# VH-VL binders against UPF0215 protein NEQ431, part 11

Target 1, 198 residues: UPF0215 protein NEQ431, of Nanoarchaeum equitans (p61151)
Amino acid sequence: MKKFARFIGIDDGYFVRNVHKKTKLIGAITKHTILDGVLSREITIDGDDVSEKIIDMIKNSNHYYQIRGIILYGITFAGFNIADVELIYKNLGLPIIIVMERPPKDIFYKAIEKYKPNGIELIKKAGPIYKTKTPFGYTYYQVYGIDKDTASNIINNLAIVSKIPEPARVAHMIARGVTKGDSSKPRAGGDSNPGPAG
Below, E stands for the ipSAE of ESMFold2; O stands for the ipSAE of OpenDDE; V2 stands for 0.75 times the mean of E and O plus 0.25 times the DockQ between their complexes.

## First folded at step 6 (VH-VL)

Design e12 (from be15 with heavy chain Y110W; framework fv_becotatug; at its last look DockQ between E and O 0.07; V2 from the best seeds 0.00; counts 0 for: pae E 7.3 > 2, placed apart)
Fold by OpenDDE, look of step 7:
Structure e12 (fold): chain C 198 residues (1-198), chain A 127 residues (1-127), chain B 107 residues (1-107)
Amino acid sequence: as target 1 above (198 residues)
Amino acid sequence: QVQLQESGPGLVKPSETLSLTCTVSGGSISDYYVHWVRQAPGKGLEWLGVIYYSGSTDYNTPFTSRLTISVDTSKNQFSLKLSSVTAADTAVYYCARDEYTVTYGSGYTWEGYFDYWGQGTLVTVSS
Amino acid sequence: EIVLTQSPDFQSVTPKEKVTITCRASQSIGSYIHWYQQKPDQSPKLLIKYASESFSGIPSRFSGSGSGTDFTLTINSLEAEDAATYYCQQSDSWPYTFGQGTKLEIK
């Protein structure tokens, strides 16, 4: 892949579980440091629609054929709405890199097992968690449809201001900005708490 | 308003198991993070572990072999068991609630700060 | 674990003075720092969450700032009732950790 190939980062917006039934799903299409496009859908809290929404979001985008890969900020969205990387890949033909700042705690898996039927199966599709050292620390990642070394290179190339690749970082900022009102406001829980990966 | 209250024996012999209960009243603590924090006399605060209403737990590394946190949903109580205690385990033990935690069947969201605390219970380890 | 180091350990101040307590994290924790007040024989009380957000019911004289590794709790116009030990706490990573505390005495 070219150094400045376009990637789409995907993350979810802010939500309060007992208040909101849905939140935003944001796709940020970037070319290195350049934001070329923003896509948006709504996903259901703890639902099962994130995969179809990702597919719909990208397929119906004018940028679809410009995108060379998908960078997911974690595999879970809107709570326990878990991305089916196999399904997404089969439909879009784009390699998927799941990035996270830290590997998930055991509590995450326990929660999935208890509350999300077939959730573990979906997570297993993402394969093992690797790590690559960026100038900003280790970035943990999973891959589908791409080898881990190539993914590592992509992550490092796109780790511009943080260890989170720029497409995903920007997606996160946008998602938080439009849902919370300020992208600079901290996320509840922290990066390594027993929550969703990413 | 939700209240947490720790209870248990104030004296435990070395090598025995320290057992405490955190009782919640005035509201539901369902699906919230409940943390255990202790404070040795004249010392700072030490995080011991966390439990979800679901029963999932995470412990501070030094205590993984000795600490068990559990929940009794029927009694709306949380329990802490610390085995093989020594004098170093003498402390005021607190249970505290994390303000924000996700509810049923969902990925847990949390705030990471403790908005409600029990009054604390002193446990002295002595022969 | 993330180590939080507070400064100073102890401070004796006169009422109406401005007090500043600092908390330094061993690594960047964004804004995932919270401040507590603990009076003798009482449980800790949440003052500030996420570095700068005042908790409900907290007097306006309490404020927090900082991001990354350096954080500050400020008490403007200190009151006698503010005599306590103050703790910072991080929620960026497991295990949660606290600063060693800053004891504030009022002259």
Scores: ipSAE 0.022, ipTM 0.584, lowest interface PAE 4.3, mean pLDDT 89
Fold by ESMFold2-Fast, scan of step 6:
Structure e12 (fold): chain C 198 residues (1-198), chain A 127 residues (1-127), chain B 107 residues (1-107)
Amino acid sequence: as target 1 above (198 residues)
Amino acid sequence: QVQLQESGPGLVKPSETLSLTCTVSGGSISDYYVHWVRQAPGKGLEWLGVIYYSGSTDYNTPFTSRLTISVDTSKNQFSLKLSSVTAADTAVYYCARDEYTVTYGSGYTWEGYFDYWGQGTLVTVSS
Amino acid sequence: EIVLTQSPDFQSVTPKEKVTITCRASQSIGSYIHWYQQKPDQSPKLLIKYASESFSGIPSRFSGSGSGTDFTLTINSLEAEDAATYYCQQSDSWPYTFGQGTKLEIK
């Protein structure tokens, strides 16, 4: 097991649709579970620029040559700004693991159909949803450019305080902190970011 | 505090269009969307449909050809039109709030539960 | 569509009794089940969300449990004000569906 390999976790910041046009995109680079670097860009709420911004953020970083893989906290960013895993892989040559706490509901796919019909193709490119048992419960995941068993091992090696691997968990925490002003969650909170308003 | 209130004619003739409005107060509809649910006298609850922030809709299959749901954000109003009504459409019609939540990253979907309901409006279809 | 079947359809109960209402889904829906109380001539009121999470302001005598296909709403010590029809509802897929309802009548 290559526990000292570097991974970049990626997540988006807090936003309110009627107030904000953009939010932060954070990349957290870890050497195993230890934070080694932070990258940032801005992405458009419900836009189409997250794949381009992920590529630009990583490719122009002094960390690029050391990164062994990308861990996305979900496939949707800043609303329905959807990552194109094929495009990202083609441009960076890095395997991608998409992680989520629960599999999406059937109604989520209906929402993509209604909000971003072209997004269905992007979701399908990410392939089947798998699950792996960690000490903290099941982590659901998808893979691109890497086999599911290797990805399962990576997830388990990096899930040290929650079922979400450290690079993605840290990226989420930083993204919330710099955009909302506080990375802590309310006791009764249920969301990482508020969704869109109708 | 959020309140929902349905309004519209209480009596509709067979073959005509049933038209209802749901007015939101105590908050902005930009913070959520309502669904429409009906209940025939002495019967259970039946989900009718929803409108997405994109303006697209999803309707329960029996209603796809007859149902239109729309939103007017400037008036804080949702509306429902059901065409070609029959006696089977006699029911109390509710609008009910379902909040957005994030899933699969920041992707939007509904929480799936109705935390606030309008008082309901009885629509009788008779000649 | 996902069909929800409740049991019992009707029950006449004495105050202070423990009441159990069951909801069975035609396919697995994880924990995407919610419970409502509806009193005569009133709109439904949310009691329990996501199978087991109490909604704000709901008395502690109400609780929910279950996952997959089998779900239960429990009223630990029935009060006279609990005379109502109770509905389960799933939110896993469109269309959202409700159970047929369980009517509780208090003697």
Scores: ipSAE 0.632, ipTM 0.807, lowest interface PAE 1.1, mean pLDDT 89
Fold by ESMFold2, look of step 7:
Structure e12 (fold): chain C 198 residues (1-198), chain A 127 residues (1-127), chain B 107 residues (1-107)
Amino acid sequence: as target 1 above (198 residues)
Amino acid sequence: QVQLQESGPGLVKPSETLSLTCTVSGGSISDYYVHWVRQAPGKGLEWLGVIYYSGSTDYNTPFTSRLTISVDTSKNQFSLKLSSVTAADTAVYYCARDEYTVTYGSGYTWEGYFDYWGQGTLVTVSS
Amino acid sequence: EIVLTQSPDFQSVTPKEKVTITCRASQSIGSYIHWYQQKPDQSPKLLIKYASESFSGIPSRFSGSGSGTDFTLTINSLEAEDAATYYCQQSDSWPYTFGQGTKLEIK
């Protein structure tokens, strides 16, 4: 028996800062670990529209009433487009789990303070970062609208080929595949700083 | 294969400006970040700073008033200028590549390790 | 600023022996530490990333361990070519910093 039958994993696509204005936002809906649907929107690089796009994507889907949880692949999308988990939860009534391969560096927080200062409050809303052991290593996560132990069980039930749960992993693969042409993780490309090109 | 090559004058007089260029071959600099690191003779490694494809920079604190790092993306070149040099600035200067990856969800950050280094160029500050 | 202190500064070593080098950070840096080898008159070369992850093409005799503030590089069966200076480097925050180095010489 599984606690959540359907989940949507969300990730953004490849982009080059100061070249692209927008990139794709992909939602991958799974029933347990089996892909059941794919949703897409566009979001603005370093913009403020990812929360509204997530809400719109899910609310306007045929899957809305069947989705039991949202798995975000990180809290930042398209650079510094930062999800407001409180806003998303209020509008959808769905628990949110944010998953990461590694905890953020001090450098990440400094970049947010410098280039997206209004984002600090959004990051604070997501609460502390927890970790859970999977067969593939430690997965780091934050929760909103769900307790950390329930989220840990969901992560472990859905992490079947990597430490990232299938909905988020598949969303990542599709997002990279449709924007870069290859779902492989890039070794380099882009810049976390929103400043002008040199 | 991507390669990094430092170039510039090997001798600089005190109080003048040290000027170096790092040329990237076998790839585009828009795919990576290049850092500058130096090593005084017989001493350890000292990180100087980084410039990104966007032209933004981060400098080690002691150098913020003297160091300028720039990029020319059309030439796949990075430049370093260090003003008001003294004998303490005598060192081998390296450019080094840092890979870009995601460490907080879809927000891209640096890996933080240097997988490729140039061969280094010795700059001596002497009268 | 994070200070990395390596131990020992210097070690005379015999081929086939196990060598251990330590690196201590002045504050917790998680696993954001990396190890480099620098042979005489050469550029540094990456050995270990993120405390324990071997870089591509690195001989299995090199391994790393630790988290938080205490880190170790181990050379399990030393070869003559391993005579070099070894550096740890943290990437948790700016400025990136290096340990002072550990020089290994073959006796």
Scores: ipSAE 0.013, ipTM 0.594, lowest interface PAE 7.3, mean pLDDT 84
ESMFold2 (binder alone), look of step 7: mean pLDDT 88; pTM 0.919

Design e13 (from be15 with heavy chain T103E; framework fv_becotatug; at its last look DockQ between E and O 0.08; V2 from the best seeds 0.00; counts 0 for: pae O 6.2 > 2, placed apart)
Fold by ESMFold2, look of step 7:
Structure e13 (fold): chain C 198 residues (1-198), chain A 127 residues (1-127), chain B 107 residues (1-107)
Amino acid sequence: as target 1 above (198 residues)
Amino acid sequence: QVQLQESGPGLVKPSETLSLTCTVSGGSISDYYVHWVRQAPGKGLEWLGVIYYSGSTDYNTPFTSRLTISVDTSKNQFSLKLSSVTAADTAVYYCARDEYTVEYGSGYTYEGYFDYWGQGTLVTVSS
Amino acid sequence: EIVLTQSPDFQSVTPKEKVTITCRASQSIGSYIHWYQQKPDQSPKLLIKYASESFSGIPSRFSGSGSGTDFTLTINSLEAEDAATYYCQQSDSWPYTFGQGTKLEIK
């Protein structure tokens, strides 16, 4: 899209399973690659509320009518809280791009089948995984409400310091900063990857 | 610098339990996952299992009934117990680090490759 | 479980030659393959991660390629110190598995 189009990147914060019940959900709004706003909500670890929280966060923001697309950092949030891209699109009318550094492993799909089986349908709604070459390597992505070639151009326009587009990269940094206290520290003590329910 | 060091008895009798510890120094144990890998003399590498910070484990299928991996975060130590050993369990046992990576949202939080290995400890099963 | 089959099992090589080692997976694993070098009486050392990404500090003569089921480790100009056993390892599925190894010896 255009040089100063606004996008919102979405990511969740640090948590420790079996200690915390909720974590932060961060929306980072950029005007092109410049941070223009930050939104926050709480979501339930391994819950079902991320889609409604994304909808609420964006719809009730002063930026809503200026945002041209949503960039999700992965489809799962706070463990097994899985975004419903169909529901989000129908409620907001905004194209959705899901970005990943690498395609999910078989281990991820097996964990969803085992620990969140109803999430399989939500993952299927996000469609096939595509890849696009950036100066920083291949970025993997899925699309909803936008064609893959337009999404590829958006990713390349917004990926300026890593293969992850700035809205999603900044959302990640903010989410870790406000929940862990330092955006550069590893996710020590947390079990945020899809694995055993314990 | 982070370092991993395996320790434990080098000789175990058949049918007994092999017990090893992996001590982490030069870093925080909570920053990564530790896996156990073994290598029979003159043979290849065999992955045994992993423990997560949560205490959950994933074990290689042949070992699910005999293997216990645990963690003691206060001591920066991981442990491995393999029960009912036979001569086939004679091997060099390694602990190996699977590093956290910067997670962007709900993607993967671990790499899946072993960037640091302990020096290994030979365990011989013999009467 | 995913079986990784390396080829060749053994190769006698001359310094400065180009060496190619293959690893074939029994099912698609994307790019979730990693390569290790192991010298006698030492622990394995990581060379290549994610099929083609060089690990920090690894000489540029080592490179990797492939995706899906067929993967290759290449040593562009072999040095004497590269005599070792090389393993591929997949991280797509539990259990993690290793190839059977490829031993390189200097002629």
Scores: ipSAE 0.262, ipTM 0.697, lowest interface PAE 4.2, mean pLDDT 86
Fold by OpenDDE, look of step 7:
Structure e13 (fold): chain C 198 residues (1-198), chain A 127 residues (1-127), chain B 107 residues (1-107)
Amino acid sequence: as target 1 above (198 residues)
Amino acid sequence: QVQLQESGPGLVKPSETLSLTCTVSGGSISDYYVHWVRQAPGKGLEWLGVIYYSGSTDYNTPFTSRLTISVDTSKNQFSLKLSSVTAADTAVYYCARDEYTVEYGSGYTYEGYFDYWGQGTLVTVSS
Amino acid sequence: EIVLTQSPDFQSVTPKEKVTITCRASQSIGSYIHWYQQKPDQSPKLLIKYASESFSGIPSRFSGSGSGTDFTLTINSLEAEDAATYYCQQSDSWPYTFGQGTKLEIK
């Protein structure tokens, strides 16, 4: 892939699990430091529609054929709405890199097992977790449809101001900005309190 | 609040095996990577090794033949065994954790800094 | 192994002064440097992670900077309670290593 190929980063917006039923799904299309486009959908808190929405969001975008890969900010969205990387890949034909700042705690997996039938199976589709060194710390990642070394290079190339690749970082900022009102606001929830909505 | 606490004999004879236990409380043992670090009296810090929940370990090169780190998940304990000790192994031994979580991520790995430490336990090697 | 060399080894300072401790790596380690404070008869305490990120609960007078091989821990307006030995630690490569420490005494 070209150094400045276009990638789409995807992240979810702010939500309160016992209050909101849906939140935003944001796709940020970037060429290195340049933001070329923003896509938006809504996804269900703890639902099963994130894969469908990702596919719909990208397929119906004018930028679809310019995109060379998908960078997911985690595999779960809107709580326990888990992306099916296999399904997404089969539909879009774009390699997928899942990025994380840190690994999850065991309680996350326990929560998935308890509250999301087949959730662990979806997570397993993403394969093993790798890590790559960036100037900002280790970036942890999973891959689908691309080799881990190429993905590592992509991550490092796009780690411009943080350990999170720029497409995903920008998607996160936009998602939080439009849902919470300020992208600098902390994320709701976390691994310390896993559970279903409501 | 997560806490680590080292325990074991404070005195070990030369050529014997130093055995220490690190007990973790206030959190799931499976959520953390545990490092061992020692400090000789009046000296600096020396990294010994790390263990992952999976049981995988990495040791500092000088200790690869003498050091064994293990985990007992049923007791929320990590153990350190250092064989064939000499006076040079006299030190305060620390266990320290390495972990941070991400929201709704997946997988396990280490970051490389130690956010919580045990109080340390002095082990003196003497005949 | 990566060798971390701190400077100075010892410093005696007056309260409210600015203190600078340096840590030099034998090779480039990006931002994979962390700073600890250790008081007598206590375990080390994490101050700064990844060169410049303050750990939770750390006073704002502590800050870190640097990249590559040269790193700095700065204490603005030193407090009496800051008397301690400070260590840098790298996590770029195995084995993890520490600087030799900088002992800070308060006059």
Scores: ipSAE 0.021, ipTM 0.572, lowest interface PAE 6.2, mean pLDDT 89
Fold by ESMFold2-Fast, scan of step 6:
Structure e13 (fold): chain C 198 residues (1-198), chain A 127 residues (1-127), chain B 107 residues (1-107)
Amino acid sequence: as target 1 above (198 residues)
Amino acid sequence: QVQLQESGPGLVKPSETLSLTCTVSGGSISDYYVHWVRQAPGKGLEWLGVIYYSGSTDYNTPFTSRLTISVDTSKNQFSLKLSSVTAADTAVYYCARDEYTVEYGSGYTYEGYFDYWGQGTLVTVSS
Amino acid sequence: EIVLTQSPDFQSVTPKEKVTITCRASQSIGSYIHWYQQKPDQSPKLLIKYASESFSGIPSRFSGSGSGTDFTLTINSLEAEDAATYYCQQSDSWPYTFGQGTKLEIK
C-alpha cells in the first residue's frame, strides 16, 4: 500500500435548518496524514447537488492529478443530500471509501425511504458495510471502485489519532471551523444543530 | 442543568383519558426530543412513543390506537394522552430526553439513549 | 419488535466481586445498546451508551462491550451503592425496547 499517497476527505459544514438553505462542502487533501490542500464548494440543505459538487470540486482542482482516492465522511450531506458513488466514480475515475463511526440505525433507513425519493437506491450503490479494527476501535466502511481489503489498509494507515482516517477527520474539522466559527467538539447542553421541532 | 418534570392527575378512572405534561427547562426543545416511558409497579420499563421531526409520531404497538403525543413549543412542553385506560395502565410515567443528532454523514436522527429523565409521576387507574 | 433478554434476572453478590450482566437481542442491532441503573423510587440513570461508551460522571468500574446480538455490562469490584436494577435498551429500530431488567442485591 502507498503509505504517502494523496487522498481527499470530504465532509459538510454546520447549518441551521430553519434559516439556512446551503452549507459548505470541504475537501481536505492529505499526503499520508499531512494536510496538502483544501477545496471548498457549497451544497443545498436536503438538496440533490452533492454528487455534482464533489465532481466539480475535484475535477477542476489543480490537485486532481495527484489524488488517488476519495474518503467520504458518511454518504449523507447537509441533511438528506445523498452522494451517488457510481456517478462520482464514472466522472473522476477515483475509488471511493465511505467511513462512519457506527452503521446506520434501521430507523434511519426508514426515514430516508419516507422522505427522500431514490435515497435508498443511492445507498445500495455503495454496497455492503464492512468493519476494520484500528488502534482506536472499529471503523465501519463501504467501498466503490476498490476492494474492501485495500480500503481496510488505507483506513488503518490513515487512522493516527482516531478511528476516522485523517483526510475525513481534517475535512470535518475545517468544515465545522469555517461554518460554525469553532472546530471544537460540542459540550453536553452546548452547541448542536437545532432539531426539526420549532 | 437540564430538568424534565412530569405533571398530571395521580388518579384516573377506568375508560377515561389519562393526560400528562412534561415541562422542560435548561435548554431549547429544538435541540432534543422527549420520549415517554412507563413502569408498572414492580415491573420493567416500557417505551410508549415519541414525536418525530416531521411532526409525525411513532408509538409502541400496544398503544397506537389510544396514544397521542404532542409538543407545544411556545410552552416548552410535551404532552401525552392515553385514552380508554384500564387498571393495566397503572404505572409511573416518565418523560426522558433524547438529543437530536446526525448519522451516516449529516442525515437527521436521534441519539437513541435517554441522558436525562423526569422524576416520574405515578398514575393509578381505579374506580 | 426487537426483544432484549437479560441474564440473570436476579443476583445476590458480595462487595468487591466482579459482576457481569448480559443482554441478548433477537436480531442484530450493531452497537445500538444503552445501559441504565435504577434504584428504588428513582428514575433510571444512563451508564453506558452505544454498547461501550461511558456517560459523563459514571464511575470507571462500569464498562460495556459487545456488538450485533450479544452485549455485556460489567461492574468491576462491586460497591454497596451499586444495589439496583439494571436495564439494557436498543435504539436501532422502532419501537425502542428495554430488557426485562437484572436486579442486583448486595449481601
Scores: ipSAE 0.677, ipTM 0.785, lowest interface PAE 0.8, mean pLDDT 88
ESMFold2 (binder alone), look of step 7: mean pLDDT 88; pTM 0.912

Design e17 (from be15 with heavy chain Y52S Y53S; framework fv_becotatug)
Fold by ESMFold2-Fast, scan of step 6:
Structure e17 (fold): chain C 198 residues (1-198), chain A 127 residues (1-127), chain B 107 residues (1-107)
Amino acid sequence: as target 1 above (198 residues)
Amino acid sequence: QVQLQESGPGLVKPSETLSLTCTVSGGSISDYYVHWVRQAPGKGLEWLGVISSSGSTDYNTPFTSRLTISVDTSKNQFSLKLSSVTAADTAVYYCARDEYTVTYGSGYTYEGYFDYWGQGTLVTVSS
Amino acid sequence: EIVLTQSPDFQSVTPKEKVTITCRASQSIGSYIHWYQQKPDQSPKLLIKYASESFSGIPSRFSGSGSGTDFTLTINSLEAEDAATYYCQQSDSWPYTFGQGTKLEIK
């Protein structure tokens, strides 16, 4: 990939279970690390619509023709609304990189088996978890429609202030800012109490 | 600040049920899980089980048939009951907090560490 | 279940000495290891989370490192108040498990 290629980072907004039914889905388009556009949709908390909303958001955008790849901040959105990377790739023709700060625990997989049985198949489609060393530590990632070494280079080229590449980091900040009124991270677990396994 | 405190009888007879309560003050129990951990005199820490404010539980395998953890959100209290006790159950019992977190995006799970612990209560099983 | 083995079981150390405690997991647990300090007749206190992240208010002399199966807790310049038993704990898999403990005695 070219150094100045455009990528879209995708993340979800703040929500409280049993209070909200939906939250924002934000796409942040960057040319290298410079913000070039913002897209938004709404997704259902613990629903099944994130894949279709990602596709709709990108495909109907004036930016679609210039986007070279998708960077997802994790594979779960609005709780356990899980992205189907195969479906997204098939519909958009864009490579997908899933980034995360740490690999999921065995406990997480047990929770998915219990509360979102079809989610295991969706996660399995994303393939093996790899890691790449950035100046800010290890970024863990998965790939679909692109090789792991090219994805590693993209992550390192876009990790300029944290180990999370800029498109995803900016999407996170915008999503929190427009839904909570402040882009700073909320206290872990302070949004809602989903129970021990969900 | 958040404070957890265990209470219950310090002496339990063999074959009886050990009953303990963990009372939480200074924080909302809705934001975390409560775990029970015990420590036999002069020995290491052993995880017993966990509960959410919604009442969902998981127990360590050796205790599944004897252990019950429950919650009363109106009193900010968590209870532990361990039946058919023997001298091997003599230990200091702790309750400890584990905050909810998100992983792999926004999927909910445990932080996995215990940021606040109760003082512990010694329970001796003796006739 | 995941077994955590600490080394050493016991060490007598002098003030200002650099101390290292190791924790070995029976299978890979990523960075899902946490370290606690327990003084006599006190509850455990969290020192390090996720292998290398300091918990709030913890002195800078404490640091952690490692990933996968081998983890280390380091005290860069031991103080008298650091006499305690140290435990590692994993949170990758149920049940949560602890190492057997490492007792540090100042002498």
Scores: ipSAE 0.583, ipTM 0.809, lowest interface PAE 1.3, mean pLDDT 89

Design e19 (from be15 with heavy chain V50Y D58N; framework fv_becotatug)
Fold by ESMFold2-Fast, scan of step 6:
Structure e19 (fold): chain C 198 residues (1-198), chain A 127 residues (1-127), chain B 107 residues (1-107)
Amino acid sequence: as target 1 above (198 residues)
Amino acid sequence: QVQLQESGPGLVKPSETLSLTCTVSGGSISDYYVHWVRQAPGKGLEWLGYIYYSGSTNYNTPFTSRLTISVDTSKNQFSLKLSSVTAADTAVYYCARDEYTVTYGSGYTYEGYFDYWGQGTLVTVSS
Amino acid sequence: EIVLTQSPDFQSVTPKEKVTITCRASQSIGSYIHWYQQKPDQSPKLLIKYASESFSGIPSRFSGSGSGTDFTLTINSLEAEDAATYYCQQSDSWPYTFGQGTKLEIK
C-alpha cells in the first residue's frame, strides 16, 4: 500500500491568452494527505517548456529523493503546453499518474490537432484513460511507469475531500490562488461597474 | 450576478446584414466564452458560434462565410453580424455564457454548457 | 455533426406524476450532455450538466443519468411550474448540437 508515501501534485495557474505570456507551475508535495512542501516555476502559455520545468523543479529540490510519484492535474498546462510523460519519467525515475475530473472531449483532441499537431504524439504516450470509483465519484486517469491498479489504489488513498487526489487538488488551489487572487471557482464580485479585463 | 443582454434592430431586409450586440455585466469577460444561439419561431435551438475575450472565434459550418463575431473589451460587448440574410434567418437570437475552465486541458477548455443566457432578441427578415 | 434525438416529442402529464425524457446521441459522447428548460417567451435555463450534475438552485425533483449514447432527464414528481420544453445539448464535439425538444403540458 502506498498510503504514507510522498507524492507531488502539479498544476498550472490562471491566465488569459493574448494578455499573459507566462503563468505559474505549482508542485505540492504531500505526505499522504498532509502538505509538506511547495515548489514553483513559470511556464510559457501554449509553449513547449512544461516537461523541462517539471523536471527542473523536482530534480533540483531538496525533496527529490523523498518523492515516490508524480500526479499531474491533466496532461496540458498553460493552454497547449503538453507534458511529455516519457521524458519526465526517463529524467526523474518517478511514476506518473495523470488525473482528470472527466474524460477529454473530442473537441479537445481536434484543438490539439489544429494548434499543436506535434502534441498528439505526446498525448498518445500517456496511454489509455482509465476510471476508478472514489467515495466522491469517478476519477479518470492515465499512467506512465506504474500499473493502472496500483495507481487506482493511490488515487483512492489520497481522495479524501474530492475525487481529485490531495497532491493535485492542493497544487490546483495554490496555483489558482497565487495567479488569480482566489483559489475558489470564479464568481461575480461586489463591484457592478464594468472594469478592464484582468 | 452575471447578466447578458442582446440588443439590435428587430427588422432586417433580405440580402442585408443582421447586426446584434450582447452586453455583459456582473463578471469578468476573460473568465468565459460567449456563444450565439438562435431559435426560429416554434423550432428548436441552433448553435451559431463563439468568441473568447482574446478575439478567438469558432463558427458553425453553415454560417462560416456569413458570420462574424467580435468583442469590445472596453465596453464588455460582444457583437454578431450575419450577412446576406433570408427569411430562414428569422429567429430569436441569444447570447449565452460558457465558462472557461482549467480543470482538464488547462487554459483552452470551456465547460460546454450555458449557465447564463440573455433574454433573446427577435429578428424578423422581411421586405 | 452529432445528432441528438429526444423522446417523446410531446407528453401531457398529471401533477405529481414521474416523467422521463430521453436523449439519444448518434455517437458516444461520454457524459458531455446538458439539459435545459425553456418556458414560453423565456430564455433556456440550465438544469443538469454533465449528464447527472444539478445546476445551482435547481429543485431536487430534477435528475439526470446515462453515459455514452443514451441519456435520461427525470422529474420525480411533476409540478405545474414544470410545463415547458426541455432540450438536451452535447459538448463533446464541434459544432455543439441540441435535441429537437420535448414539450410537457399539464393535463
Scores: ipSAE 0.087, ipTM 0.658, lowest interface PAE 5.6, mean pLDDT 86

